# VH-VL binders against p86728, part 6

Target 1, 153 residues: p86728
Amino acid sequence: SNLQCKIAGGGELIPIRTPEYRAWVPLGEVGLNVSDSKVLIFAARSCFGAHILLQNNAEDFKNAVYEIVIGGMKNTRSGIRQCVGCKFDEWVKDKALNCRFFNYFWISWCGDEVWVGHGYRPPHNRILRYKYENQPVINAASVRSESDTYWAL

## First folded at step 16 (VH-VL)

Design m3
Fold by ESMFold2, look of step 18:
Structure m3 (fold): chain C 153 residues (1-153), chain A 122 residues (1-122), chain B 108 residues (1-108)
Amino acid sequence: as target 1 above (153 residues)
Amino acid sequence: QIQLVQSGAEVKKPGASVKVSCKASGYTFTSYGISWVRQAPGQGLEWMGWISAYNGNTNYAQKLQGRVTMTTDTSTSTAYMELRSLRSDDTAVYYCARSPYDFWTGYYFDYWGQGTLVTVSS
Amino acid sequence: QAVLTQPPSVSVSPGQTASITCSGDALPKQYAYWYQQKPGQSPVLVMYEDSERPSGIPERFSASNSGNTATLTISGTQAMDEADYYCQVWDTDSDHVVFGGGTKLTVL
């Protein structure tokens, strides 16, 4: 089996709150290290617009990144892209988030594709996949949101 | 209460131009776009283009690029579509429609005008 | 540019369920919209955003969008439902609106 597909974390889930329209919260600063991992599983309670940035470097918010948006466009689309705020490279209709309770999601950069899915059992319930020609090495992650969001990572 | 009322039928010769008006009422005109859609006799719907009543930006169907001009007059809540260099295959009923636009979800048409018959004959 | 293909006609008996299909490669990524047009009248929006029903449209109208196919379903069809039906998408590649060719629903 290829150990490079390790799931990040593995301890007690880390609670995070991101108020609407705030700076990125680096996950390393709250104790979650993704540098040895290829899969991130998390839960979010939010009305819309949960954003996850996978980064080569914890200080890089522009280059060598993947941005995953869960429940963008007022909870109507989810997508992936290689720059913050740019056009999605791949997206799907997706009413993924709920204001009242947590839903689970996963992201995988294992192998040569980026995958996104619902639930906590990757690769089940995959909703997106995309193969980038330029694949950065991912060593850090950050989160933010368009609406007030509670995360469990 | 939302209404789009169009100008009356037109008969034109090939090579002429036609300008159809569409007067909106019952909503905030500058908050929505207007699409123009035509239907040749016995045929389906064909989208011609869209104009924002907010800022005047346009998006024209490629088939009609160079022959169509869409404008608005916000003081009268009226949209206009001008089609130039008319040909016999431009004979159709021309509809205006209120056309909400969202960057992610695109266009649709929630209220339609009554239609304007434009006949192009020699 | 996307193409939406509809059957030219569908016939149904009164009280039965009518299904009108719309096929195209744009449908997995884009919302489908449906319009009813009765003879001599303007089109009327009957379904939006795949499966949402505008105020004033009877509950017997429903719709779905799965795979390459959107479907308009009319349960308990009535003579007043006899009309042409058009599906529509926004084609993001061309940034154009695309209509299907239309389906004539006949209630016998």
Scores: ipSAE 0.000, ipTM 0.513, lowest interface PAE 15.8, mean pLDDT 89
Fold by OpenDDE, look of step 16:
Structure m3 (fold): chain C 153 residues (1-153), chain A 122 residues (1-122), chain B 108 residues (1-108)
Amino acid sequence: as target 1 above (153 residues)
Amino acid sequence: QIQLVQSGAEVKKPGASVKVSCKASGYTFTSYGISWVRQAPGQGLEWMGWISAYNGNTNYAQKLQGRVTMTTDTSTSTAYMELRSLRSDDTAVYYCARSPYDFWTGYYFDYWGQGTLVTVSS
Amino acid sequence: QAVLTQPPSVSVSPGQTASITCSGDALPKQYAYWYQQKPGQSPVLVMYEDSERPSGIPERFSASNSGNTATLTISGTQAMDEADYYCQVWDTDSDHVVFGGGTKLTVL
């Protein structure tokens, strides 16, 4: 169960702001380490395009990554893909984000599957699932956004 | 109902500049970008660049860096493309196109203007 | 920068199925888009995200992707389908848009 995996975030709130450009903000730089965790819980206030990158290497933003896009395509879709800017492996119609209010989300990469859900209580309100061909090693995570976004982790 | 209307044909001499306009209607202008694509006579499509009507960010084709400038006027829902230091091989039909670019699928072009012929001749 | 290769021309008889291919190393990872351009007209988006039809595009238009090749298929080809067809991708490495060279479809 995803609930048996160690959780990053969801405790003391670490505020992060990403403006509307392509720059990634590594979570490690703000004191959040995901290397020993398998679940990430966070909140975001955003109009559209909240991106979370799960990285094998903290310095690599192109390879051995999983990118979760929440509220993409102007807050109409959410999805998961294995490289930045490439085809989505899984996606759903989803109006996930709110410009005015923080919404909570969770990502888990326990076992052989990655899961994404709404709210702060895994495994409830699951919206995405992707089964790994090979279990990835996630050592870092980063965030970026297409609109001015405030994060709470 | 979505429509992009471009300015009229231009005739320029080598070394001159041209500025083509593209007025958008039928959608929220600031929710999309505008790309410019040109086509020389009898040739294929060539991407020139893109501008976000949301935040003004631009991405120009490497070939045209330093010679092209794209701008938008949100008050009039109009995009502009200026090409400087014109030469004969810049002769082409220039298209503006709505480009719903985001980090999801990158650039593509779902609605096109009617095209603007720019002729460069001495 | 990525390259997309299309056959220069394809010919079909009315009612037959036309297939236009687009080959490139970027196609396994990047969505393909297809455009139709009739003589003297602006291009029109006919397929997006490999195999999705925009509103207003006839169902006889379809597209698929396999390996390094994207294919636009027109079933029951009609005279009005005679046009140039272009494939297009977004190259994430260079952050550039890349078009194929175009294919002239002739309906005999």
Scores: ipSAE 0.624, ipTM 0.889, lowest interface PAE 0.8, mean pLDDT 93

## First folded at step 17 (VH-VL)

Design n1
Fold by OpenDDE, look of step 20:
Structure n1 (fold): chain C 153 residues (1-153), chain A 122 residues (1-122), chain B 108 residues (1-108)
Amino acid sequence: as target 1 above (153 residues)
Amino acid sequence: QIQLVQSGAEVKKPGASVKVSCKASGYTFTSYGISWVRQAPGQGLEWMGWISAYNGNTNYAQKLQGRVTMTTDTSTSTAYMELRSLRSDDTAVYYCARDLYDFWTGYEFDYWGQGTLVTVSS
Amino acid sequence: QAVLTQPPSVSVSPGQTASITCSGDALPKQYAYWYQQKPGQSPVLVMYEDSERPSGIPERFSASNSGNTATLTISGTQAMDEADYYCQVWDTDSDHVVFGGGTKLTVL
């Protein structure tokens, strides 16, 4: 149950801005540690392409566990993939982002499944799921964006 | 409106170095990378490396490690590729291309320069 | 480093459908991009798989992938489509961009 997992985010707001640059912004650098959590709740104000990277190693962006893309394809799709640069394993039609307003999202990796949902209340409004063959260890997370994006964590 | 304009043709002797420039316009330079691709006469495309115009991070083809250096000047929106210790098999047309790697909506090489012929001969 | 294999040449009559294949072990997990290059010109990005075609690329161009093979399909091939075509991937293992050997498409 996702509700039994420790939640990162949703407390003190940590503002992050990611311009439409390729570089990742590690959440650890802004004081958010996800190593002891299994759920990440966040808000994003973005036109399109909000990316969240779940990492085993905070310094390893190549061998990331999962990348979640919210509002990809010009805010028409959301998806999840196993590695940066790989084909998406799962995706859905989704207009999740808003250029003017913060929308809330959650990601959970409790147990052997990764879930993504709209809003700030897991496990409600689930939009994506991927089942691991083996339970991964996630110790860090990073964000980047295809458009000027403001994050609240 | 997006353009990559490269420097002119070069003729070099073996052992010399060449530095090709690529001036970008029509987009936010620092939001993308620049890849360099070369093509020997009558041959296929060969990727040389990539540089981020945002943070300066580079990734060079293993074959060219130690001989190639890619840089950017954000003030002029210009990318540079220097190839050292030139030899005859470095004779090729060298292309710069706008690089938008692994963004879902991005294209890897969606805009290309016109190419720069580098001839290496004794 | 990943290897992409293309047939050296493909011939097609005008109006017929041309299929250019690109095979490689990386293709099940990596997107394949396609480029068109005419003599004396720079490569032009055609498309990748289910992506939207870049401006100026005719609708008769499409790309797909099945297993370890990516395919560029040109329906209703025209004389102007005669060119070299290259597939390209980013190999996440080596962190290298890899091009196929190229395919010369001849319109008979």
Scores: ipSAE 0.281, ipTM 0.788, lowest interface PAE 2.1, mean pLDDT 91
Fold by OpenDDE, look of step 18:
Structure n1 (fold): chain C 153 residues (1-153), chain A 122 residues (1-122), chain B 108 residues (1-108)
Amino acid sequence: as target 1 above (153 residues)
Amino acid sequence: QIQLVQSGAEVKKPGASVKVSCKASGYTFTSYGISWVRQAPGQGLEWMGWISAYNGNTNYAQKLQGRVTMTTDTSTSTAYMELRSLRSDDTAVYYCARDLYDFWTGYEFDYWGQGTLVTVSS
Amino acid sequence: QAVLTQPPSVSVSPGQTASITCSGDALPKQYAYWYQQKPGQSPVLVMYEDSERPSGIPERFSASNSGNTATLTISGTQAMDEADYYCQVWDTDSDHVVFGGGTKLTVL
């Protein structure tokens, strides 16, 4: 159960702002370490394109383990991919983000699956799932966005 | 209206350097990048590299490493591409393009400058 | 570095469907963008896979992918569609943008 995994975020709010384009903000630089966690809970106020990168190496933004895109394609799809810039392995049609309000999300990489859900209560409101071929090691996470985005973790 | 306006044509000798400018307007300059693409006469498009107008990070095509430098001036919303040690096969129309990373689909160039002809001849 | 291969030329009669292919090993993993370039003009983004057409691009333009081949399809081809067409991907391995060699579309 995802509830048995240690949770990063969802406690003290760490404000992060990402502008548009390519700027990654490592969560470690803002004091959030996910290396000992298997669940990340966060909130985002964004018009579209909130991206979360799950990394093995905090300094490696090219060979990420997974990238989760919430509200991609102008807030019409959310998805999971194993390669930054590659085609998505799993995706759903949704309008997950809100320009005016913070919406909450959770990502879980407990066990042999990665899960994404709406809200702040794993495993509720699951929207995406991807099964690992091999269990990855995730030591860091970063965020960026396609639009001006405010994060709370 | 989004526009990229490039500097005028250049004629250079082999071994010289050229610096092409690309002035952007109609959008938030620092929210995007600029890619440079060249096209030799009668040939196809060749990607040269890109620069982030946000943080100044660059990525150059391998064949141009050490010979190309891309910069931006955020105060004037202008991107610059300098190519050094010019040779005849550098003769081409050089384009700047707004580098839009659709984080879902990848890098695309949605707006292009009018092009700058750079002629390298002895 | 990824390589994208396009046929040098494609010919079509007005009103018929033109298909321009782009082949490469990166295409199963990477989205392909298509650009139109008319003589003496700058390239124009006309299509990209799995998304809506850019503003001003006619509905007769569509893009698809099967295996390692991306295809730009122009239905009801018109004389104004005569141009060079380039496919483009972002190669995640090399972190380079790669263009195909281009295809000259002639409307007979």
Scores: ipSAE 0.281, ipTM 0.791, lowest interface PAE 2.0, mean pLDDT 91
Fold by OpenDDE, fold request of step 18:
Formats: C-alpha cells, structure tokens, sequence
Structure n1 (fold): chain C 153 residues (1-153), chain A 122 residues (1-122), chain B 108 residues (1-108)
C-alpha cells in the first residue's frame, strides 16, 4: 500500500513560487528531501501547467526519471513521461488546477509503478499510473510551471 | 498583432560577416526566445540556433559553432544574428522566428519574420 | 542528431485526401510540428501532434503519428493548399531543432 511508504511533504508547509516558464526549482533547496521517501504530497495554486520532476541526480534535469505534468495543455490534461520534452507515456483529460485555490495532489513511486492522484490521501482518487520495467532510484525532485504557480509542500 | 520585422537584403563577399536584425512587436519580448532558420535557394529549412530573450542563453547548431553569434536587445525588442567567415554556400534567406516553448510538446515556431536574403559572391 | 525524411513531392486532385509523411527514429519519442510554406513566403505553423490546430488553420488539416512516421493529412484538398510542407522535431538528445527535407504538394 502507498500508505506504507514514507511520505515527503504533507507536513509542515513549505511555500514555493515558480514564475511562469522559468527554471526548475529543486525541492532540496527549500529543505525537502525525497531521497528516503516514496510518496510526495503537495498542493498547488495554479492556472495551468504544474510540473514535477523526479530525478536520480539532483543536478540532472535532462536525464530525469519521470516528469509529471498536472493541468497541462491549459489545464485540460495531466500526464507522465520519462523525458522532458518527449511524448507522454500516459495522459488523461484532467482539469486539476485552480487559479485561486490550492488543490492537493500526490505522487507515489512505491514498488514497480508510479501513481498520481488528486487530493492528499494516497492511494485515493488515482488518475495516472505507469509501470516501470526496472525500479528506478529517485533521489531528488524539482518543480516548475507554465503559469505563475504557488506550491505548498 | 504579433510581428517580426527583419532587416533588408545583404550582399557580402566570401570571408566577410553579416548581421541580420529582427524586431519583435505585439508581445512581451522577454517572455520568449528567437530562433534563426535559413533556407538556401531551392532547398529546405535549416535550423541555425536559438536565443532566450529572457536570460540570453544561446543554443547554436553544431555546424555553425564558432561562426554564429545570436544576441538580443531587450530595450528595442530586437534580435540579432551574426554569421562570420561567409562562404558561397551561406547564400540563403534567413528567417527569425518566435520560439514558443510548450511544456507539453516542446519547441515550436509560431511567428516568423519576412526573411532576409543574404547573398555571398565574389 | 536526428534525421527526418520526407518524400520530395506529393500530388493530389482537388477534393482528394493528401498524406505527407515524415519518418525518423526520433518520432516515437518526439512530437512533430508541421509548417506550410508557399512560394516567396515565410513558413507558417499549420499543425502539431497532440494539440489543437493553430488559429486560422482549417479543420481539414490533421496530424498523426505511428511508430517512426508522422503524417500530415489534408482532407478535401484545395488549390490553396499547394505549398511546401516541412516537419520539425526538437531532438532532446542533441538539443537541436531538426527539419525534414520538405514535401512539395501539388494540387492538379
């Protein structure tokens, strides 16, 4: 169960702001370490395009393990891909984001699959899943956004 | 209305340099990048590189490394492309284009300049 | 860097469906964009995979991808559609933008 995995975020709120179409903000720089966790819970106030990058190396943004996009395509789709700028492996129609209010989300990479869901309670309200061929090691995470976005982790 | 207006045609000799300008209007210049694409007579499109009008970062085609320099002037919303050590095979129409980076799909060029003919001849 | 291959020319009669292909090893992973260029004019973005058509582009234009081949389809082709068409990708490995060789569409 995803609830048995260690959770990063969802505790003391760490505010992060990502201006529109700007560089990645490593979560480690704001004191959030995901290296010992398998679940990330976060909230985002955004109009569209909230991106979460799961990384093996904190300094490697090109060869990241997975990128999760919530509310992409002007808040009409959410998806997961293995390469920044590459085709999405999985995506769904999704109006996940709100410009005015924080919505909660969770990402889990416990075991041999990655899950994405709405809300703050894994594994409920799952919207995306991708099964790994080989279990990756995730040591860092970063965020960016297409629109001016406020994060709470 | 979004527009990219380029400088006029140039005639250069081999070994010379050319600097083409591209003035942008109708949008926030520093929120996008500018790519340069050239087209030799009767040939296809060739990407030369891009520059970010936000932070000035550049990315040049490997073929042109060391010979091309792209710059921007944010005060005038103008992009510049300088090509040095010109050869006859550099004869082409040179286009500037606005880079639209879609975080979902990647880089695309949604607006183009009218093109600048650069002729290199002895 | 990536290479994109297009047929040099495609011919169709008015009202027929035109299909312009673009093949390359990068296409299974990279989205392809399509540009239309008429003689003496600048290229115009006409279509891209997994997105809505740009403003002003007729509904008869559509784009798809299967394996290593991207296809621009023009249903009910009209005389005004006669132009050169180029596919384009962003090669994430080399961080280069790559264009296909272009296809001349003739409407007979």
Amino acid sequence: as target 1 above (153 residues)
Amino acid sequence: QIQLVQSGAEVKKPGASVKVSCKASGYTFTSYGISWVRQAPGQGLEWMGWISAYNGNTNYAQKLQGRVTMTTDTSTSTAYMELRSLRSDDTAVYYCARDLYDFWTGYEFDYWGQGTLVTVSS
Amino acid sequence: QAVLTQPPSVSVSPGQTASITCSGDALPKQYAYWYQQKPGQSPVLVMYEDSERPSGIPERFSASNSGNTATLTISGTQAMDEADYYCQVWDTDSDHVVFGGGTKLTVL
Scores: ipSAE 0.488, ipTM 0.846, lowest interface PAE 1.1, mean pLDDT 92
Fold by ESMFold2, look of step 18:
Structure n1 (fold): chain C 153 residues (1-153), chain A 122 residues (1-122), chain B 108 residues (1-108)
Amino acid sequence: as target 1 above (153 residues)
Amino acid sequence: QIQLVQSGAEVKKPGASVKVSCKASGYTFTSYGISWVRQAPGQGLEWMGWISAYNGNTNYAQKLQGRVTMTTDTSTSTAYMELRSLRSDDTAVYYCARDLYDFWTGYEFDYWGQGTLVTVSS
Amino acid sequence: QAVLTQPPSVSVSPGQTASITCSGDALPKQYAYWYQQKPGQSPVLVMYEDSERPSGIPERFSASNSGNTATLTISGTQAMDEADYYCQVWDTDSDHVVFGGGTKLTVL
């Protein structure tokens, strides 16, 4: 049969809280394994600045990563970059987050591009896509935030 | 009109401390950060560190190695920089600047104080 | 920690175009910022995010950031543009702000 892009998880959603401006929370340490997965679907309730790091391994925060920022620049932009703190390689105007309500998002590294979208039904509502020449194999993910954020992953 | 007004010049001996104030006006103080930048006589600009007036987070230049403390008083819209264990090579003009720091763009200094001369001399 | 290198001085005649370079390994990955400092005065932001001009800065100021080099360009240079110019970048490896050494622009 045709291979399908595997979505990470598949059990109960894992609640996580990231207080503002805190260290990365490795998702493996809270029970979410993204090894052999190609898609992450999640929800976040946040005023701004939800950060997701896709990693070759859980201890790599610099060299083999994609960083996705949803609602950066005080909830006015979302973007993707291939190192933490670098210029964004692709970004859009985006007011995606809500202080009071959870909104859904998805990230796909299936195929030869990285995509980001709103909602819980990829590839619908894609807002970003980018192809990197040095696309790493993703085996881990971590989250942090610029504002107090509740996640369901 | 956005304005940063700093405390007056200081003359200090080696080993002393200095605390420079920076009073902000014309904007919402707690929405921005303050960076401190110094300039030795005839030299270029040297970043010392940053503090968020929103939450008090700090980031200090490694060269200053725990000799510096930055604080804010949000009730008076004032930032402070204290430099301890002063040496003669700390003689400089010390500037505060409003910092538009963001995880997206990094540091940006859009408005600067008038500078405070600190002279460290025996 | 990253280093930004600027020429110590640039001279230009009034009305001509001045070009001030800033070189460093952090520039391909980071936004560049430019500050003007006149003698005895505080620095003033003149360009941000590589190529954006703040309100109140004349249109003759422009900037770019390509490869390892950021460039501040002043067309139609005037005597009042005589100042020191500093480039600045965020070095995300050290999480430090880095300034270039400064360039003295002389208009004569």
Scores: ipSAE 0.508, ipTM 0.838, lowest interface PAE 2.1, mean pLDDT 91

